VHH binders against Type II restriction enzyme HgiEI (hgiEIR). Designs and how they scored, part 24

Target 1, 274 residues: Type II restriction enzyme HgiEI (hgiEIR), of Herpetosiphon aurantiacus (Herpetosiphon giganteus) (p25260)
Amino acid sequence: MAINPITRNKIKDYLNSFIQQQLSVYRERSLREFQDVDSYLPSLSKDGDLKPFHASLIPASIMRLNRFERSLSTGLGSTFEECTRLIALDHHAVALRNYDIQAALDQAQWAAIDQLISIIDRGLKHQTPSLNQMLEQIQSIPLTGILETHIVRADLYIQRHDGSELFFEIKSPKPNKGQCLEVMQRLLRIYTIKQQSAVPVKAFYAMAYNPWGISRASYRSSNTKKYTDFSNAVVIGQEFWSLIGEPSTYTELLEIYHEVGLAKSAEITQKLLQ
Short names: E, the ipSAE of ESMFold2; O, the ipSAE of OpenDDE; V2, 0.75 times the mean of E and O plus 0.25 times the DockQ between their complexes.

## First folded at step 20 (VHH; framework vhh_7z1x_3)

Design t2 (from s4 with S100K L108T; at its last look DockQ between E and O 0.51; V2 from the best seeds 0.00; counts 0 for: pae E 8.4 > 2, SAP .706 > .668)
Fold by ESMFold2, look of step 20:
Structure t2 (fold): chain B 274 residues (1-274), chain A 124 residues (1-124)
Amino acid sequence: as target 1 above (274 residues)
Amino acid sequence: QVQLVETGGGLVQPGGSLRLSCTASGFTFSRYSMNWVRQAPGKGLEWLSGISYSGGSTSYADSVKGRFTISRDNAKNTLYLQMNSLQPDDTAVYFCAKYKPFELFGDTDAFDYWGQGTQVTVSS
């Protein structure tokens, strides 16, 4: 097995705690229910949760279930990051979440990165972005000799046993345009900062799963294909988890999520129906 | 227009030495980190060594550390690999590469530019 028993138990414990925390948040947050216009309109919500038109049309029980699912979905990204860290620690030399790179580049290099992202944003080219072409342009510009320091954060950093380095931005498999541009800017910055590295470096937009199927060929997000270098920048589902562990890691991890979900099913059902 | 040309390969006996050269043209060599990789017959690509654009930082795969030395001469647009204590398992085609190679999904697009390679054979 790709996920050894010790790590499997750590993942199970983490996911159990995650579910428990989500259920606890659900119990602590009262959904303001729509009883009538005169009682609902004076309501206040510190979290901005009032939706009078939704609450008036939609049964309160459905509103509660939808809130739970949205809250859980918000937290799932962190579960992917932690699971990648736990698995990667068994397969690689270093695995760190929220890894900061502080680096100085020539002012012209920072500006070139921003200009390249602006070109993608404005749709000025008739072809998909190319990381290699953009990095070549950044490398060939005249330098000012004036350095400017920035911090770039990767969601996950891995150093493999051979010394090679992997950087990941773990984000939604269905990004909007702005998210695509943000990730491309981050990848260009990482590659430009690491241009002087004496070890192989790769940086990726990582998607924990493919919502269209198991293979890359089934992926259909027009935003991703239009605004990123999809073939070189993106790793999806099986591809991502194989880098983190082994080819079977993805299916083994899904089985663990399912086992935890089955074990918690009665508690989840009970708490959501009260 | 970018071109990388490897030279210096050949046949050597076990324990022997070779010095590989890679001559670069068509780009500003001194602004790029450079790498050596090899491919043994019927095997995948193996990254061996990298060097920063100034030559101030070097790195080596465990399989060659202590035996191989990477260096560069930016005035001559040339990358070098000094290979000592060669063993039969070092038999391969050796390539220099402009960007760091990293094979993902069997795709060779990680090499921005690389040459045709030079054959190194270690045998009696």
Scores: ipSAE 0.014, ipTM 0.519, lowest interface PAE 8.4, mean pLDDT 84
Fold by OpenDDE, look of step 20:
Structure t2 (fold): chain B 274 residues (1-274), chain A 124 residues (1-124)
Amino acid sequence: as target 1 above (274 residues)
Amino acid sequence: QVQLVETGGGLVQPGGSLRLSCTASGFTFSRYSMNWVRQAPGKGLEWLSGISYSGGSTSYADSVKGRFTISRDNAKNTLYLQMNSLQPDDTAVYFCAKYKPFELFGDTDAFDYWGQGTQVTVSS
């Protein structure tokens, strides 16, 4: 068993709490029903949730359901991070979320990274981004001798028992262009910073799952393929969870999610219909 | 062309010492962390030690900690491994290696460049 019983229980408790929190928030959020134009238009929403056209056309019950589902889906990203941390602690020496790396690099190095990202942003006509090539370019540039300090945050930091380090940017499996560029920039920064380190380092764009299928080959995000080093910088589903724990980690974790989901299904349904 | 040339290997008795050297060329040596790895007969590649580009940071595998010391002279483009208290289990081909991005320890593909290696034999 890749996830030990203690960790399994922690994950269950965490997910239960997460669901309860989502349900509580949902109850507090009064969806303004569209009664008429005169009453709806002057209304104010602190959260920017007014949807006059949607509310006018779509039944309130469907709107409520959709809102809940969206909220939950958005929140699920955070659950992946926490579950990852919990599981990683069973298999590795250190696991930290939101890990800040403060480092001084040469101004030329910082600038080179930005320039490379700009190149990717403009689109590569005949090539896909290569982290290795970009890193080689960064390492080959003349240094100015002027150091500049920045903080680079990784979503997840893992120190393995052998001393090697893993950095993960845990993101949506369907990123927009901007998100891809941000992650690529972060990866370049991490690798450049860690050139000063004696230990092996890997940094990844991590996806908790593949929305198109189980195989990597089924993945079809054009943004990811165009604006990332998809072959070397991205780990998806089974690939990711295997790094975190063991080959069975992915399936075991899904089973936990499913168990919690089943247990909470009646409560969720009841509250949504109220 | 990147070249790494290991020297200093040989036959030594148990408890003896050797100092390995690795001379680098074809790249800016001082800008890269360097490593020592070894391969024993019938075994996979084993990471032994790493040193940062400036030499300010060092790391060791548990198997060699306290016995081996990694160092470097950037002015000479040379990496060193001082090996003390050698044991028969230390018999292997020793390589200096530069890390390849996106590789993990213990993988033969973890390094983008390594030398031809130098044989170290510990025997009575």
Scores: ipSAE 0.204, ipTM 0.662, lowest interface PAE 2.2, mean pLDDT 90
ESMFold2 (binder alone), look of step 20: mean pLDDT 81; pTM 0.812

Design t3 (from s4 with S100R F105W L108T; at its last look DockQ between E and O 0.02; V2 from the best seeds 0.00; counts 0 for: pae E 8.0 > 2, placed apart)
Fold by OpenDDE, look of step 20:
Structure t3 (fold): chain B 274 residues (1-274), chain A 124 residues (1-124)
Amino acid sequence: as target 1 above (274 residues)
Amino acid sequence: QVQLVETGGGLVQPGGSLRLSCTASGFTFSRYSMNWVRQAPGKGLEWLSGISYSGGSTSYADSVKGRFTISRDNAKNTLYLQMNSLQPDDTAVYFCAKYRPFELWGDTDAFDYWGQGTQVTVSS
């Protein structure tokens, strides 16, 4: 068993709390029902949730359900991070979320990274981005001798028992262009910073799952393929969870999610229909 | 002055092989990634292959992958392209090209220097 019973229980508790939180937020955020134009149009929404045309056309019950589902789906990303941390602690020496790396690099190195990202942003004519090639470019530049200090945040930091380090940017499996560029920049920064380190370092764009299928080959995000080093910088589903724990980690974790989901299903339905 | 000089071109039959060389001078060769590019008659520049400054990384266009091999000898300031299984559509002028700093593979607009080229003709 890749996930020990204690960790399993922690994950369950965490997910239960997550769902409860989502339900509570849902209750507090009363979707304004469309009754008439005069009452709806002057209304204000702190969260920008007014949808006058949608509300006028779609039954309120469906709107509520949709809102809840979207909210929950948006929040699920955070659950992956926490579950990853919890599981990683069973298998590795250190696991930290939102890990800040403060480092001084040469001004030329910082600038080179930004320039490379700019190049990716403009689009490559014949090839996809390569982290290794970009890092080699950074290494080949003359240094100015002027150091600049910046903080680089990784979503997840893992130190293995052998001292090696893993950095993960845990993101949506369907990122927009900006998100891809941001992650690529972060990866380049991490690798550049860690070039001085004697320990092996890997950094990845991590996806908790593949929305197109189980195989890597089934993945179809054009943004990811165009604006990331998809072959070398991205780990998806089974690939990711295997790094975090064991080959069975992915399936075991899904089973936990499913168990919690089933247990909470009645409550969710009841609360949403009320 | 930066100079790139291509050699090794010539006439070859289909299925034949050639090895191109590019000798670099006027810059620190070992610090720069190098590329091979070709231009066929009436066509634009086509990127073929790139190699990192250390030689540790190589890349190929789909059109030549499996047939061409890029390599370098930094001690000799020389870039190589082994071309096997040559086809008539490989007929072109072949150039070695240096990328500008901070450029990625395959960007044909990112070259700051290239040679005069060497003619490769594949014909029966």
Scores: ipSAE 0.019, ipTM 0.374, lowest interface PAE 7.0, mean pLDDT 88
Fold by ESMFold2, look of step 20:
Structure t3 (fold): chain B 274 residues (1-274), chain A 124 residues (1-124)
Amino acid sequence: as target 1 above (274 residues)
Amino acid sequence: QVQLVETGGGLVQPGGSLRLSCTASGFTFSRYSMNWVRQAPGKGLEWLSGISYSGGSTSYADSVKGRFTISRDNAKNTLYLQMNSLQPDDTAVYFCAKYRPFELWGDTDAFDYWGQGTQVTVSS
């Protein structure tokens, strides 16, 4: 058992609060229902949520369900980060969210990272180089002797009991190109900053699940495969949760989400469909 | 192109000492942190020690702390492991590594991450 009963209860309490907050945000962000053209067109929305053509064609109950699901999906990422922290605290020496690394590197090193990302951005016919190839190139750059200081943030930092360090960017399993480039830049920055480390360091693009199946082989995002070093930079689903806890962690966590979802099911249905 | 060659293994009595060497080529050795790992019969890889690329910082697994000393000579592209107070449990193939492999992450970029290894046997 990867998730002990105390941590299980903390996760349940967190997820229950998350669901309640999502229901509260839905009530606070009033969805303007379409009754007729003359009442809908003067409507205002401070959140930019008006959709007159959708609202006129689609039943209001379906519109409410779709809006709730989209809002929930937007907030779900923070639940992965907190659940990861809670589980990691039982398995590792340190687990911290939103971990800031303030570092001074030679200005040529920062520039080399940005240039590599720019090359990936512009390349249509070129394969993205491996992380190792890119890091070797950064390490070979002549230094200017002029230092620049930047803050680099990781979504999650873990120090294992042997002192080795893991850094995670916990992001969507279906990224657009820009999201891929942002994560790759951050991974390169972390690795370059940690070049002096006497302990093993790994930094990952972490995906909480694989939307195509359980195995890595089923993953189909062309953006991720084209714009990242998928083999070496990405940990997905089972791989990610096994690093955080144990091989059973993924299954155990999904069961907790499902248990909370079952307990809240009637309340959600009643508030959104009636 | 990356090549790591371990030497210095052998048979030693309990309580004895050995010094392992790892000669590196095919990359800029002085710009990389280096590690020692071992594999005992029927077991997975165990990380033992790491050293920063300047040599200014070192780290050790609890199983070898106080008995093993990692060092490097960047002018000779060589990594060392001084092993003292050896015990039968230290019997393994010892590898130097440019990166420590993770269980779920392997070498997929055509670089050799560790050498062929050198056998250390601690036996009466």
Scores: ipSAE 0.020, ipTM 0.512, lowest interface PAE 8.0, mean pLDDT 84
ESMFold2 (binder alone), look of step 20: mean pLDDT 80; pTM 0.817

Design t4 (from s4 with S100Q L104Y L108K; at its last look DockQ between E and O 0.52; V2 from the best seeds 0.00; counts 0 for: pae E 7.5 > 2, grease 27.4 > 24.2, SAP .83 > .668)
Fold by OpenDDE, look of step 20:
Structure t4 (fold): chain B 274 residues (1-274), chain A 124 residues (1-124)
Amino acid sequence: as target 1 above (274 residues)
Amino acid sequence: QVQLVETGGGLVQPGGSLRLSCTASGFTFSRYSMNWVRQAPGKGLEWLSGISYSGGSTSYADSVKGRFTISRDNAKNTLYLQMNSLQPDDTAVYFCAKYQPFEYFGDKDAFDYWGQGTQVTVSS
């Protein structure tokens, strides 16, 4: 078993708490039902949740359900990070979320990274980004001798037992262009910073799952393919979880999610219908 | 063209010592961390040691810690591995390797450049 019983229970507890939190938030958020135009239009929403056309057309019950589902789906991203941390601790020496790397690099190196990202952004070269090529370019640039210190945050840091390091940017499997560029920039920064280190380092754009299928080949996000080094910089689903733990980690984790989901299904349904 | 050439391997008795060298060309050696890895017969690639671009930082696998010492001379574009207290289990082909951040499937894919390797045989 890739996930030990203790970790399994921790994950279950965490997910249960997560669901309870989501349910509590949902209860506090009074969905403004559309009664009539005159009453709805002058209403104010602190959270910007007014949807006059949606509310007018769609039954309130469906709107509530949809809102809950969206909220839960949005929150699930955070659960992946925490579960990753918990599982990683079973297999690796260190696992930390939101890991800040403070490092001084030459101004030329920082600038080179930004320039490369700009090039990707502008699409000047009909070529898919290559992290290797970009890193080679950065490493070949003449240094100015002027150091600048910056903080680079990784979503997840893992130190393996052999001393090697893994950095993960855990993001949506359907990122927009900006998100892709941001991750690429972070990866370049991490690799550049870690040239000062003697340990092996890998950094990835990590997706918890593939929304198009089980195989990498089924992945179809145009943004990811256009604005990332998809072949080398991205790990998806089974690939990601195998790095975190073992080949069975992905399936075992899904089973845990499913178990918790089944256990909470009645409660969720009852609360949503009330 | 990037080239790494390992030398210094050979046959040594248990408890003996060897010093491996790796000469690099085709890239700015002083700007890259370098590694030693080995592959024993029938086994996967094993990372042994790394050294930062400046030589200011070194790291070792537990299997070789205290016995092996990595160093570099950037002026000569040369990486070194001093191997002491060699054991039969150290028998392998040793490679100088530049670490690549990408391919994680298989140990061999962890490095973008390596040499032909040098055979180290520890036998009585």
Scores: ipSAE 0.327, ipTM 0.707, lowest interface PAE 1.6, mean pLDDT 89
Fold by ESMFold2, look of step 20:
Structure t4 (fold): chain B 274 residues (1-274), chain A 124 residues (1-124)
Amino acid sequence: as target 1 above (274 residues)
Amino acid sequence: QVQLVETGGGLVQPGGSLRLSCTASGFTFSRYSMNWVRQAPGKGLEWLSGISYSGGSTSYADSVKGRFTISRDNAKNTLYLQMNSLQPDDTAVYFCAKYQPFEYFGDKDAFDYWGQGTQVTVSS
């Protein structure tokens, strides 16, 4: 097994706590449920969450389920990051979340990165972005001799046992344009910083799952394909989890999520369908 | 236009030594870390060694540590690999690389950063 019993229990404990936190937040919320027109219309919501037509047409239990699901979905991203850390610690020499790289580069190098991202943003090229071509351009510019120091953060850093390094930005598989540009800028910064490294380095936009299917070929996000170097920048689902652990890691992790979900099913049902 | 040319390969007996050279052009050699990789018959690419732009830092795969030494001469735009205590399982085509491609899914641009390779054969 890719996920040993100790790590499996740590993941289960974490996921149980996550679900409990989501249920606790749901219980503490003031629910604006539709009883009748005269009681609902005078309602006031500072956060703009009143939906009189939805609330009048849709059973309250369904409205509660939808609100819980949205809150849970917002929090799932952090569960992917923590699960990757827990699994990676068993398979790699170093695994760290929120890893900061402090680096001094020539100011012309920082500026060239921003200019390349601006070119993609403005649609000034017809070609799909290429990390290799952009990195060549950054490394070919005349240096000013003036160094600037910046901090670049990766969501996950791995040092493999052979000394090679992996950097991950763990983000939604359905990004908007701005999210694509932000990730590409960060990958270019990491690669430029690490171009002088004596060890192999890769940096990725990591997606915990593929919402279109199991294989890369089924992936359909036009933003990702248009605004990133999809072939070289992105690892998705099976690909990502295989790098974190082993080929069976993705399946094993999903089974753990499902086991936790089954164990919590009665409590979830009670809280949401009363 | 990046050009990397490997030389110094050949046939050697077990326990022997070879020195590989890689001559670089089309980029500012002294601004880049350089690498040696190899491909044994019927196997994938294996990273062997890397060296920082100044030569001040080196790294080695466990399979070659203590036997191989990477070095560079920035004035001559040349990368070297001194290979000692060669064994039959060191038989491969050896490449130098300007950048460290990580090829999960293939990209034609990655191939522009590798030399044509030099054959090393270790035969008893």
Scores: ipSAE 0.024, ipTM 0.515, lowest interface PAE 7.5, mean pLDDT 84
ESMFold2 (binder alone), look of step 20: mean pLDDT 81; pTM 0.819

## First folded at step 21 (VHH; framework vhh_7z1x_3)

Design u1 (from t2 with Y53S F105Y; at its last fold request DockQ between E and O 0.02; V2 from the best seeds 0.00; counts 0 for: placed apart)
Fold by ESMFold2, fold request of step 27:
Structure u1 (fold): chain B 274 residues (1-274), chain A 124 residues (1-124)
Amino acid sequence: as target 1 above (274 residues)
Amino acid sequence: QVQLVETGGGLVQPGGSLRLSCTASGFTFSRYSMNWVRQAPGKGLEWLSGISSSGGSTSYADSVKGRFTISRDNAKNTLYLQMNSLQPDDTAVYFCAKYKPFELYGDTDAFDYWGQGTQVTVSS
């Protein structure tokens, strides 16, 4: 198995704590329930959370469940990052979250990266160049001889046993334009920095799952396809988890999430009905 | 168009030496790290060595460390691999590569750039 029993227990403990945290935060944020028009309309919310038409049409228990699900979905990204780290530690030499790369490049190289991102941003119907094409544009710029030091943060860093390095930006499989541009900027920065190293590197936009189906071919996000080099920059679902562990990692991890969900099902339901 | 042309392969006796060259064109060679890889008959690709864009840093796989030396001449757009103490297990096609090959499930890695290769045969 790709996920050994010790790591499986760590993942279960983490996911249980995550659910408890979500339930605690949810309990602290009261949902204003609709009893009748005369009691609801005088309500005050400093956070702008009143939804009179939703609250009047939709049963309160469904409103509570939907609110919990949205909050949980917002937090799930962090669970993917931590589960990736825990699994990667069993398969690779180093695995670190929120890894900072402090590096110096010529100021012209930093500027060329920003200019490329700006060009993609402005060209609404342009196809994004390949990573190789963009890297050559950056690397063909005349150097000024003036170095600038910046910190580039990767969501996850892996050093493989052979010394090669993997960098991941773990993001939603349905990004907006800004998220796509942010990731592409980071990938270009990482690739440019790493030309100064003899240690081989790959850097990816990682998506924990594919919302459209099992294969890459089923993926349908227009933002991702328009604003990234999808073929070379993105690893999705099975592809991602196979890199982190083994071909069975994705299935095994989903089974762990499901097991935790089943064990917590009654508690979640009971607390949300209050 | 990125082009990488390997030369210098041939037949050598066990314990012998050989120097491979790779001439690069179609990209700004001096600004990229470079790699050597090989493929033995019926086997997958094996990464052997890497070198930084300036040539100031090198890295080696354990299987070749101490026997092989990577170097580059940025003025000539050329990458080199000096291979000493060759053994029959070193028999393979040798490729230079702009990036370390890295396979994805179900797909060839289109981001990888490597040449046509040069055959090295170690036999007595």
Scores: ipSAE 0.678, ipTM 0.863, lowest interface PAE 1.2, mean pLDDT 87
Fold by OpenDDE, fold request of step 27:
Structure u1 (fold): chain B 274 residues (1-274), chain A 124 residues (1-124)
Amino acid sequence: as target 1 above (274 residues)
Amino acid sequence: QVQLVETGGGLVQPGGSLRLSCTASGFTFSRYSMNWVRQAPGKGLEWLSGISSSGGSTSYADSVKGRFTISRDNAKNTLYLQMNSLQPDDTAVYFCAKYKPFELYGDTDAFDYWGQGTQVTVSS
């Protein structure tokens, strides 16, 4: 078993708490029902929740359900991070969320990274971004002698028992262009900061799952493929969880999620229908 | 003045091999990623392969992957392209191309200099 019983229970507790929190937040949010144009249009929402066209077409009850689902989906990413940390601690020496790396690099190095990101932003016609190629360019630039200190945050830091280090940016499997570029920038920064490291370092764009299928080949996000080093810098689903733990980690974790989901199903339904 | 001079082209039978060379001058060759591109008659410029400044990283287009090998000798300011298993559709003018600073492989708009090219003809 890739996830030991203690960790399994921790994950369950965490997920239960997550769901409870989501339910609590949902209860506190009022949806403006569409009665007529005159009453709805002048209404105000502090949270920007007015959807006049949606509300006019869709019953309020359905809108509430959709809102809950969206809220949950938005928060689900954080659950992956925490679960990853918990599981990683079973298999590795150190696992930390929101790990800040503070480092002084030459101004030219920081600038080079930004420039490379700009290049990716413009799009490549016949090739996809390569982290290795970009890092090579960063390493070859003349230094200015002016040091600048920046903080780079990794979503997840893992130190393996052999001392090697893994950095993960855990993001949506369907990122927009901007998100891709941000991650690529972080990866470049991490590698540049760690270029003199005595231990092996790897940094990844990590996706908790593949929304198109189980295989990497089934993955179809055009943004990811165009604006990331997809082949070398991105780990998806089974690939990611295998790095975190073992080959069975992915399936075991899904089973835990399912178990919690089933257990909470009645409560969720009751609360949403009230 | 930046100069790139391609050599090594010629007529070869299908399945044959050629080795292209590009001699660079007028810039610090060892500081720049270099590329091979080609243009067939009536077709646009096609990127084939790139190599990092140090030679530590290489990249290839799918069309030539496994058949072509890019290398460089920075001491000689020379770029090479070993072409194996040549096919008729490889017939083109081949160019050595220098990237603009910080450009990535595969973008044909990223070149600031290229040579006159060398003709490669693959025919039975």
Scores: ipSAE 0.261, ipTM 0.691, lowest interface PAE 1.9, mean pLDDT 90
ESMFold2, look of step 21: ipSAE 0.642; ipTM 0.850
ESMFold2 (binder alone), look of step 21: mean pLDDT 81; pTM 0.811
OpenDDE, look of step 21: ipSAE 0.208; ipTM 0.649
ESMFold2, fold request of step 27: ipSAE 0.586, 0.593; ipTM 0.823, 0.821
ESMFold2 (binder alone), fold request of step 27: mean pLDDT 81, 81, 81; pTM 0.819, 0.819, 0.812
OpenDDE, fold request of step 27: ipSAE 0.172, 0.020; ipTM 0.621, 0.319

